# Designs tried in a protein design chat: VHH binders against Putative pumilio homolog 16 (APUM16). Part 16

Target 1, 332 residues: Putative pumilio homolog 16 (APUM16), of Arabidopsis thaliana (Mouse-ear cress) (q9fie9)
Amino acid sequence: MANNNSFSMSTMFNTIQEILNEEPLTVPSPPSRGGYSLFHIRKAEMDIQRIFNFMTGSEDLKDDISVLDTGTLMWMASLMTSDCDYFMVITTNKNGSKTLQKLMGMSDDMDVFFFEAIMRLFIHVMTDKYASYVTIQGMRVFQQDKRELMYDQILRYACFLAGDQYGCIALNEIITDLDDPYYRDQLLDIVANNALLLSNDAYGNFVVQHVLKLRDSRCTRNIADKLCGYCVELSFKKYGSYIVERLLEAGDVPMATVVLDLLACKTEMLIRLARSEYGNFVVCKALELTNEILTADLFYGLVNRLMPYRHLLHRSPRSKIATILDSMSVPN
Below, E stands for the ipSAE of ESMFold2; O stands for the ipSAE of OpenDDE; V2 stands for 0.75 times the mean of E and O plus 0.25 times the DockQ between their complexes.

## First folded at step 4 (VHH)

Design s25 (from c09 with S57D; framework vhh_7nfr_2; at its last look DockQ between E and O 0.47; V2 from the best seeds 0.00; counts 0 for: pae E 23.6 > 2)
Fold by OpenDDE, look of step 5:
Structure s25 (fold): chain B 332 residues (1-332), chain A 124 residues (1-124)
Amino acid sequence: as target 1 above (332 residues)
Amino acid sequence: QVQLQESGGGLVQPGGSLRLSCAASGFTFSTYWMSWVRQAPGEGREWVSSISSGGGDTYYADSVKGRFTIARDNVKNTLYLLMDSLKSDDTAVYYCAARLYPGSYNHFSQYDYWGQGTQVTVSS
C-alpha cells in the first residue's frame, strides 16, 4: 500500500503559511539613523507624498534622479523602505517599480535598504506584476551576499512562485538570468522534480515549458522521467500538450519516453487522444519525429495501433495523422 | 526524532585519508540535500561539500576540490565524505547538515538539521 503522499496544493499552502508565520529573519536593525541630522531631512521636506509622486511620476523624471545627491537618495531609500506598506505601494506601481529599479545598484549602502525591504516582503513582491521586477533587478545588481540570500528564498518558494500568475514570469526571468551553476542547477532540479505538479498548473506549466526551452539535457531528462506514464494525460490538456510536444522535440530519450507512453496506453485512449483538440498535435508530432530509420520501431508501433481506426481519424478536420497513415497504406 | 550522527573522524597524518559517515534518521533522507560543513578551532563555519537529494549533483569548496568526494546511500540513509590527501588545514570538526529546500551552501541558517560533528585532526 504505497502511501501516495499526494503533495496536495493544500500542503504547499500550509507550508507557505508556516513559513510566513516563521519569525521574520531578524534583519539586522538598520544602522542607527545616526548622523543625518533631522535638520537636513527638514530642508529637503520631501514628505511621503512627494516621494511617492517622484517615484511614480512619468519617465521624464530620469533627469531628476540624476540631479539628486547621494544623501538625498539615501534618505529617500530609507524612507521608502521604513514602512512595508509604503514600500509595497511604490513597488506595485508600474512607474514606481521602474524608478526603484533605476535606483538599485547606485550605492551599496542604498541597496541594503532595498534588499531588506524585498526580503521582508519577498512573497508579496515576487507575486506582484510590477514589484517582481524589483527583485529581478536586485538579483542583477546587488552584492553577492545579498543575491545569495535572495536565491535561497527563490529556491525555497520556487514551486509556489511557479504556480503564481506573476511569480511564474519572474521565476522564468530569474532562471534565464542565472549565471551561477550551483543555483541554476538547484532551481532546475526543483522544477524537474515537480514537473508533474507544475505541468498540471495553470501557471506552473509555463515554467516547465521555459525550462525545456533551455535545452539542459540533465533537466530535460529528469522532467521526462517525472512525466513518464503521464504524457497521455497531459496531452489532453492545452498546456500539457505543449509540454509533451517539447519533450518530443528535446531529444531521443525524451521522445522515446513520450512515445512509449503513447504505445503503452489503451488503444481506445490513444484514438481518443489522436482525435482530441490538443492531443492530435502530440500524436502527429510523435509520428513525424519517429518516422526515421533509427526510430522506425516506434513509428510503426504507432502506425499499427492507429491504422485500424483510420476512418475515425478522417472525421477530424485537418487531421494530419490521417494523412500520414494514408501515405503508409499505399502499396508500393 | 531527527538525528544526524557523524562518524569516521580521527587523527591522521598529512597525506592520509579518512572516510566520514553520517547516519540519518527521523526524516525522509532521500528528499533532502545533504552537506558537509566544517569548523576549525577559533574559525567560523566553512562549507565543504553538498550533494543533491538523488545524488546526481555534487559540489565542493575550492579548498577541497579534487581531494574530497561526497556520496550518499539513500537506502541506508547515510551520507559519506571521502577525504584524500588530507592537509593540516583540514583539521576541524566536520558536521553533517540537511536541508529540504535547496539554497546557498554557505547560508548555514537555512539548514534544517545538523549533526553533532566528528573531529578530524591532521597532524604529523
Scores: ipSAE 0.007, ipTM 0.250, lowest interface PAE 10.4, mean pLDDT 85
Fold by ESMFold2-Fast, scan of step 4:
Structure s25 (fold): chain B 332 residues (1-332), chain A 124 residues (1-124)
Amino acid sequence: as target 1 above (332 residues)
Amino acid sequence: QVQLQESGGGLVQPGGSLRLSCAASGFTFSTYWMSWVRQAPGEGREWVSSISSGGGDTYYADSVKGRFTIARDNVKNTLYLLMDSLKSDDTAVYYCAARLYPGSYNHFSQYDYWGQGTQVTVSS
């Protein structure tokens, strides 16, 4: 803050109060402040409340909206999409988002308003906690040509969304819901091609984990291929270890990729991993699954490297690796 | 003149195998995504499989994954579908289809060229 007699917090406060007091009146809009102007925010909140009260009696919108005439529906659509700032205030509001979602799919003519507004503000909508569900609803209820244009935007911005706090959540919902095989497979390919970077990202790791839960054979093999050589490094990290464990569970080929990385590293590194906070779960799972799936060479490869150090593993925090080693019978 | 000509269809018993071929002419085959689309009697079109222009990426409908293999030969301008472990539900006319720009496989109006189809009947 500068020591400047022309800058006054009291003067700023009084100016803000004057603008807020005049917002409910038909006066010229105040200048924009950063994102949304206070005028647009207050107007949108009042209009959201009026629409909500009109349609539901202050409750969630019910099937009762189906008895409204076309003119009333078009009026509501026009009001909610009247300008970009106003639309964002509505879509980022929990009640406004829910109300908009219920209006979508009621009429093709009305959906044009919602589609155009979403497309103008696509990234802003997709990176907000409540507004992202408006876009997801459009992908479910709009006509095919509009849905495909929205899918194109998801493909274009997939890596950006995966790295965003709310975008990663929305992207995972879309990955689950998306039944169009072209767009689904293209989206899965983008995640797989970026698997190493995303697995090391604060939010992108959740997208990789989610995709692995789908058990798509092609995508899982592509992820395994991209993470080959990095499984040990990832296994020392909290979320990286979760990804590696999912690869172990995902079938013979991904499991073999992980175990071969473990067997390729130096014994010192493998023992350090087995004794580490997160890596002990990876080594334990590798032993359990290789024993279960009749991959004797991989199982005994791990056992032969770990067994000489079983006393150190007994001294490691909350690891069942030593217990597994102790329970083993001598191969006949 | 653009032509897509399918061959290799016929009658086969359940559990049997067939190899379909599609000979392409009149366009730059190597730049097009190629697909197989089938239509059973009295039913709508169902996308079966697609292959990228260079052949590096292959995609399959859930109903045929693990049983069918799509392949292409850009030197011979030919698309293939290798069908293993055939079931009665696989009975349909199989069409070869070409698309310059990839997009939704079930958006059939966006395909540029279509073959005449070859009948596959799976019955004892």
Scores: ipSAE 0.441, ipTM 0.787, lowest interface PAE 2.4, mean pLDDT 83
Fold by ESMFold2, look of step 5:
Structure s25 (fold): chain B 332 residues (1-332), chain A 124 residues (1-124)
Amino acid sequence: as target 1 above (332 residues)
Amino acid sequence: QVQLQESGGGLVQPGGSLRLSCAASGFTFSTYWMSWVRQAPGEGREWVSSISSGGGDTYYADSVKGRFTIARDNVKNTLYLLMDSLKSDDTAVYYCAARLYPGSYNHFSQYDYWGQGTQVTVSS
């Protein structure tokens, strides 16, 4: 019982070696052209089925992939990337994605096959839960010339990917890993230039939040500048409010930008914001963060606008603002 | 007819200065990102500098950073490269190139338009 996995691995290992080393079947001379091509198609399809089973099988069976000879691995890479459907079936499978990631970086010659397949299917790969990690792995292990072309595609499709359920996650991982200032600055600039659109998007807001967490001064300034004049509008919205909170936390200048937007709207609008489902958190955070000696003008600017309407704020489950105001000294 | 025409190249002493110009016509210059790319004898192409379509963002190769300045005039449809503290390693043919979308500046197949080039030679 204790040896069950090792025996299973041994049996599967031998099966894989047999599949990958099998010679073509010999057949009599066909009476027509078409007979020969059908046999070659059937052989190739049988080979691809064996490759599918290997690639999508248990990860435990892949522990010994480094034992396979280079010629066998090259043949597998060539065949699995020879057809877009073959590649997509493998890469969108959880185990197929993980196995493919293990093959990447083993040989620069093999990587050409993987790179070309990824580039042909870039959007489909990047918007899939599992296949997107194949592209991320390529950016970690491919030669520099291939990585540069992949970054070019990321830059071209950044906004589309940011608006996708899985694309936004993949894009954020790429942003985290991106060390090259040449590509990083361009990608951050694209996100910042589209910050208003992305901040209102169900998935794009996570990309804006992620880049703000990097605390890159250039990117943060660009985002704050792009969103200046829109912070109240954004704060009424589920995703926009998250972005405004991140700007408040990003440094003294972005915080001041947000608070000045809040102070620039009519008092009635500020009170509606303070009572709203999402905006109350923005107003509360603005009060908390400006309650310091160096930002006292911003703090009391907010307090003076909110204090006359304190009674409207006590009736809400959002009474945190009211608690802060109750702790203040106020003029009559 | 799209045209990018470089000028201002020539022979200079080490430590000297030179100003390159690239006159653009036949396309909407102000919507394109512009780059300078150079090619030394027997070498591949090397990206030198890029500037955003509005002129607000500039980028430089490490080999020229602090010595070269890229600029553009969207009224005159002209790209510039101000080259200071020139070295013998700066000897090359300098090309201007245009691309509509941002991307990796060293992926030369992604540029829509190329100039004919101007020779810069730095020798004692």
Scores: ipSAE 0.000, ipTM 0.091, lowest interface PAE 23.6, mean pLDDT 80
ESMFold2 (binder alone), look of step 5: mean pLDDT 88; pTM 0.892

Design s28 (from c09 with S52N G56S; framework vhh_7nfr_2)
Fold by ESMFold2-Fast, scan of step 4:
Parts: C-alpha cells; structure tokens; sequence
Structure s28 (fold): chain B 332 residues (1-332), chain A 124 residues (1-124)
C-alpha cells in the first residue's frame, strides 16, 4: 500500500458518521399556533394517502398523468415533498420512483420541489435501488443551475457512492450522461486518483471498469499510472483481472504498463498467474495483443519467460497460452 | 493553525505579467483542491482557476483561458498563478482558497480555507 494512495483516500472519503450527520436543506414547518382545526388535519392526512396510492399504484392508475392540469400537479409536488419521510417512502417504492420520474421535467416550477427534496436527502436517495433513478432523472431534465448543484454533490460523495451497492450503479449512469467537461473531468479524476482502492472494492471495481469502457485517453492513462506495480496482484482476482484486461486493450501505453508489470515479477509468480483461474486470461491477452501490435520485445519477453514451463501451462484452466507457445516452437 | 498567505500582487501596465504565490500551512496541502478567486471593486467574487490535489488537472474561467496558468508545488506547499497579457478588467483582489472535496467553482461557501488576498491593479 502506497502511503500517498491511503492518504488521498482518507481525505477524499467522508466518514460514515460525517455523512449521517450532514444537515440537508429543510422546508420550514408551518407556524405553531391554535388556528388549525381537526378538519384541516384530517383532510391533509387523507390527501397524503390519496397521493401515495396514486404514486405507488399500478400502471392503469397513471394513464391520466398527461391530462392533469398544472395546478393539480404543483399541489401534488408540493404535498409529496413537504415531509422527508413521506418523500422517501414514495421514492424507494418501485412504482413511486417510476411515477415521480414521469412528473419530473414537465414544469420548471414543479421541478423546484423535487430538486429541493432530492438535495435534502441526497445520500439516502442515491444509495437506494429505486430512489437513485429519481436523482438520475433530475440530472437529465432539470435546468442547468439545478443540475450543477447536483453535480457538486456527486463530486463531494463520489468515492462513497462508488463503494455502495446501488450508489455505484447510479454513479456509472451519471458518468455516462455527464456532458459538462468541467464536472465530467473532475469526476473522472476522482475515479482515476482512487483507482487502486476502487479496483479492490466489492462495488468500486464496477466504476473503474465502466470508466475504462469510455475510452477516455487521459483518464485511462491516469488509471494505468495508479495501478502500475499492482497489475499482477489484481490479475489473480476475478474483477481485478477484468480491469487489467481492459488496460491491455486500451492502447499501447496502458498495454505496456501491464506487460512491464508481468515482466518485472518473479518467474514463479508469473507461472502461477498463467495457471490461475483469472490470470491465465490476462497472460493470454498480453501475448495476443503484443504479437498483433508488433511489440516484439514485449511479446518475446513474455514467450522467453513462459516457454520453459510450457508443460505446466497445459494444466491451466485454459490451454490457449500453451497453444501459442507451441506454435512458436516450430520454425516456419 | 491553518494559514494561506498570498504574495506577488502589485501595479502593472496593460499587457504586463505577474506571478502570484500562495504559501499554505497547518493542513495537508497535497490533498486539497486549490483555487484562485478574485473580487473587483464593487463586484462579487469571481472564480479564476482551480487545480486538483495532484496537479494533473487544471481549470480556467473563460475570461482568463490562454493568459493565466495555475500550478502547485506539493513539496513546498505553494500554489501559483502565472498571469500574462494582463488587462484592466483583471484588476481585483486575488484570493487563494482550499477545498477538500471538488465541486462547483462558484459555490464559495464550499471552500474550507481562504487567504487574506493580494491586490492586482492593471492600469497605465
């Protein structure tokens, strides 16, 4: 573990305690006074229940959404966002999330209510399976000033979200959709700067894989630089091997970083990797790509290290490495 | 104690150059995003430039692109702003600012630490 990487992670990630203690923006409660009748309280409770039933009901109940007048829609938006617990119950419901997504983007005035509710509950919304899609929809349909405030929250919590089972999925969707180069580049830099930690994380590895699929040259090279020295270790692991294979496919510089790590390790480690369940795919791909791209020194470097152990490689989960080496033993 | 101390400001003619420095102490400089923010007389704060913790990414306001260069030295705990082709509109107090988490450059409440500022005056 490099001290610089551990140090960067401790300063980039908020602790769980800090995130839980964050104070979101709150809607002022109605003035405390004796003016409210029991009738008004009961009517509000019945209206809340009716909105809940509409939002979480079947598709049949929602066919009339497009014919609701703007006054009714504004009233519904105001009411469903007036209470944080109520908003979360709607947004974490599969049907409620889908219905809310349909209401978003219909009116800028209405979107103010949804935006403020999302911002107050940002971490809770972003780490829920269904509610996270409400935030993603807001990033797509809200006006630019609201989207930029949401980008700020994504950047603030990017590493935390990358480590969450639902947050990582939402983060990947946002990375794909993000068209503002200032925010996009910062988000990609956060992922690249934390690539070693994320590549070894149960969920963060999916974020690294997703970013590599974008084929952003600058970000990919930054990831390769951060993973330099660790490619062999990662290649023994299921998802780590997928990341290393993507680096091999990403162009000459990332490919060279991986192959040089393979060549720098001890022969015993390299043979163990070539015979491993996941590492054999990495070694095979390194041979195929270095031969195809005509990087002769790297190709023959690998061949010379593996050839004396060809017999052991026939016992690997796949014998493709042994097949490549066998073809090299016949002059023609 | 946390301190950000700017230097290098002064009076220059239009078309001239200045180099601003910001010396940081009391926090782990190398882990913070660093920015330059300016405030002209009678105006609000305006973001000028930002650099990430490692120095690999730099960002500039459209008004200064191609004229200003932001840089950092994490060994010396120092932030720099190299200002070329200065215009009268660049006249302002320039502040060094630090933030742990990246985010919108114009949300000044999100910055953790601020310097006291250094005056830059561009006039004949």
Amino acid sequence: as target 1 above (332 residues)
Amino acid sequence: QVQLQESGGGLVQPGGSLRLSCAASGFTFSTYWMSWVRQAPGEGREWVSSINSGGSSTYYADSVKGRFTIARDNVKNTLYLLMDSLKSDDTAVYYCAARLYPGSYNHFSQYDYWGQGTQVTVSS
Scores: ipSAE 0.000, ipTM 0.269, lowest interface PAE 14.0, mean pLDDT 80

Design s30 (from c09 with S50R S52N G56S; framework vhh_7nfr_2)
Fold by ESMFold2-Fast, scan of step 4:
Structure s30 (fold): chain B 332 residues (1-332), chain A 124 residues (1-124)
Amino acid sequence: as target 1 above (332 residues)
Amino acid sequence: QVQLQESGGGLVQPGGSLRLSCAASGFTFSTYWMSWVRQAPGEGREWVSRINSGGSSTYYADSVKGRFTIARDNVKNTLYLLMDSLKSDDTAVYYCAARLYPGSYNHFSQYDYWGQGTQVTVSS
């Protein structure tokens, strides 16, 4: 079976890196064909600086934004979204992000400006520590039509976001908040369909772990199916072992998928896994759970493979497996 | 209601090939492990092959390994068994079987759903 996800993920990643390599922050150019006076350009620059100072200043020294009139709100929204550079400088600032989040949802007409700016800079906003929360706020307060367009972008870029240091955090927040079954199920299906690639990624593994914590039975089984054949390889790795342990805990079907991978590997590999820093926790949990939930064939399958090497396992820094085996063996 | 309907069986000469299909309805096919189990006249049931719910992992009995291929189409809710290099010993009724929890492949009483079977006869 070919893994079509590998090709689509690589193509998506390359396309998005090309977008990010374009500089979205540009020095404002004067309008073409002499449409503006120098006075108007200078006034706009001064007004932008005034808005920037207001947006990024301390909350303790600001006026209550709820008392601002509609005209002032529309002027502020229009001005701060007039240029990608201005919008990004405001949204990537900790205070600017917080202040913008408070302005969002106050007026549908004003939200049009914020929505358009977020959509133009979607990947840049979603991969920034502070600006990503502006997008999350939009998904909470914007009108349904705008939220659906934003969810469509999340679905389109889900795998790239999962692989980014801040995008994975924002994606996990969106997964947690998302109560619309249509978009939630599609997003969970994208994560499950790409579970092998994401589980081996520096940041994507956190998305797989987060989804498994939701205890969604369909998604968990789909993840188990995609990781079938790879559970031993993953169990040697710190975060891969956490994913495998969660599959063991997730019910009879995901547990059996993991245990069957352990039983299918060569004895040398199984013993090496049982003695490894992270894999010993996986083998130990597999023994404990198969014994507890009456899967005698799987339990004794593991015991029979490990028992000849119990003395070697006792010499390992993590010897809990040997203790379990000793409870099953004759004392000779 | 749950149904598993096999097709594609028949009479074939030694060394020939057959493709079995199993059409599933009445349950969420994509969440079940699927197996092929056969029973020769006057003998007990013998597990042949199984495939996980997503189709990424396949398992075969030693007697058929290298000759048979199991596959599934979760969009069409259909299980397949491609049988190459058929031998007289492959003569049996072939059953499609579904199991939510895979457990031991030989614990036939633990399978959730069974088809009615399709006859495969390998004879000159």
Scores: ipSAE 0.000, ipTM 0.089, lowest interface PAE 25.0, mean pLDDT 80

## First folded at step 5 (VHH; framework vhh_7nfr_2)

Design t01 (from s03 with S57D; at its last look DockQ between E and O 0.01; V2 from the best seeds 0.00; counts 0 for: pae E 21.8 > 2, placed apart)
Fold by ESMFold2, look of step 5:
Structure t01 (fold): chain B 332 residues (1-332), chain A 124 residues (1-124)
Amino acid sequence: as target 1 above (332 residues)
Amino acid sequence: QVQLQESGGGLVQPGGSLRLSCAASGFTFSTYWMSWVRQAPGEGREWVSSISSGGGDTYYADSVKGRFTIARDNVKNTLYLLMDSLKSDDTAVYYCAARRYPGSYNHFSQYDYWGQGTQVTVSS
């Protein structure tokens, strides 16, 4: 049986493993004076294996990449992006990713090859430890028309990426770098509109935390609004409790939103939260942050609900709540 | 009792087509993200495709993009994978999987529910 498309992701990994187990060809040294020509390279029989060796080889060998002939670089860009498996082998390699990032931005014509490969492989690139930085570099150096198309894909897949161990990191880097208010506001709105879902995710919570750290007042208020009424539920959960703590720290309005949610539940539920594995940290932080003159009504609202159960709170895991309440016990 | 049951697998010639189905019960299907994941003999699991809870967003591994189509019917609680232009390296056991929240497509511990799998064999 013949297979004209013998390179699938599974087949590619097996083939690459066989290549890695063989003695690889060394990449040729860059020429002095930039003396490469396409004709001479074709006669030297440069092939995809040599490109793999060059792109993934030692960073020292690539210090002179800027002196390579433009025609040689264009030929390399065309060949390494000609097949999805070639591109992924190079970009998922630590050195390959770094070398590709150096090539990006050198030529608009070369960037077309890189852009098309990234867009064709978007999810695979964005969810890889090293390849995702190729996309981030493209967002920094590509022409505006390409960046706009990339932002469209980021917006489309934002929640999926936020839930990925490497995608969430890449998404946060893009959020940090994004200066254009049109795309920034849309991306922040997607995160805020999905705040409840993301706050419960092992990786998505890092994205919500990151956007709260931006101190964007509109986004922070939108997140607080979307989580209003859910802060107690979230505080019982591992990842949700982290978000509620960050919301408490995000400013006066978000802090008040959380504390009012705590005060709105029945005393029995508040005590269960204060004794819970994750919720005790939320209640403790709420007490710490409201313990000042301008928030005394919130502070004593919490204290008055908790104080009758002070002795029960002493039986809870290592928590400051009982200690805070004890410091307020004085003779009449 | 949660159940995901795949069907529609079988033996097919290269270039052929199959439709896989995954019947879901015991949970609110329409609130879950659904995925297809495959495993070839002696290899690790490979993510194939995902679809959002409402069906509005679809995602594909590059190895299957343009050849496979994921779909869902939230009235029938059924997930589908339409497989066209099949080739020998598509041979695997195909599993459907459900998760409540978004996450890494290859972080399989974050899927809440898994099916038992259906065998797809592509051979001449």
Scores: ipSAE 0.000, ipTM 0.134, lowest interface PAE 21.8, mean pLDDT 80
Fold by OpenDDE, look of step 5:
Structure t01 (fold): chain B 332 residues (1-332), chain A 124 residues (1-124)
Amino acid sequence: as target 1 above (332 residues)
Amino acid sequence: QVQLQESGGGLVQPGGSLRLSCAASGFTFSTYWMSWVRQAPGEGREWVSSISSGGGDTYYADSVKGRFTIARDNVKNTLYLLMDSLKSDDTAVYYCAARRYPGSYNHFSQYDYWGQGTQVTVSS
């Protein structure tokens, strides 16, 4: 009685919540407010509300950033990041996020404040529609040591982020922007290793699709390997079918993996798939791509299984499968 | 108008030193990663060095590591390259390049702005 401990997405979420409830790594308290002379604070009559207004104001105010002196900007950065709630309010605002992104990279000293804030609120920031772009920008402009720490967090929470509505978008952007092979490969490995889970997820499937579009041979093969035996099931699903189609197009090995799954399933299932809303495209593509001399065995395997049921396939008005089969039945 | 103007190039003997400068205008210099790229006659472009927007991170090609030092002054909007222990192989036109985001240094299409270059000739 093999206890199929179905690692449900719910368990992953629960574990992540437990991890989130673990005491945030004591990010060293921002250096004590002592060094900014009261005089700079007085001149910058900018109260919390003014800063908020400045940060979240219209793009026309963007020209104002260039007029601000470094001291004022540093003070602003310090103030914005001094309170997590305040930081979140700014970062979750569309304009606030954009303004922050502009401020990031202007000064390494300023970036320390932003980095610390992001790290304290990493999951919250990464799963927000606009705040996630602040993290993405950090990954672009921060010092290497900070980026590495952020990468570590991304790797740690990669699956979680992939399954999040906004996290998946952020993750895809990060994957795209990654120029470090070490971190890129690790992230791709995580996606590949969890390809089945992610492919079945409402948002995770976009990450898998995105990764497949990168055409990394190693990653694609790994994904194919993980999805072996599940391609038929995935093909019945809208986004799953897209993944399977991408695998078919990815090369000989992934193609063969998919086709072998199609050949290994019950005939009834194959016919059902061929007639299904999304599966028909998968089967059609499989036939189209295998109709070559080197893959003739796969092609004829499919044809032979489908041919007896050609009459059922003709009942589907949009079925290209029937057309392909008809072309084969012409007695030379 | 965006402008990057290189200076400081010239003729130097092997083992000599040069200091290149790149004056930036027309954009927010302090928000850009800056790089030096060189091109020898008949050869492709070669990345030499990069520096982060704030100047905290510096990167060097293996060919110049330990000999060249990249620096920037964000107040003066100027990028520098200190070149020590120059070799004949360092002979090239040196270009200042700016990009908003860090990335692969050899992806030259990702640079937003380029200077006109300054000639460095190392010859006995």
Scores: ipSAE 0.000, ipTM 0.246, lowest interface PAE 11.2, mean pLDDT 85
ESMFold2 (binder alone), look of step 5: mean pLDDT 88; pTM 0.894

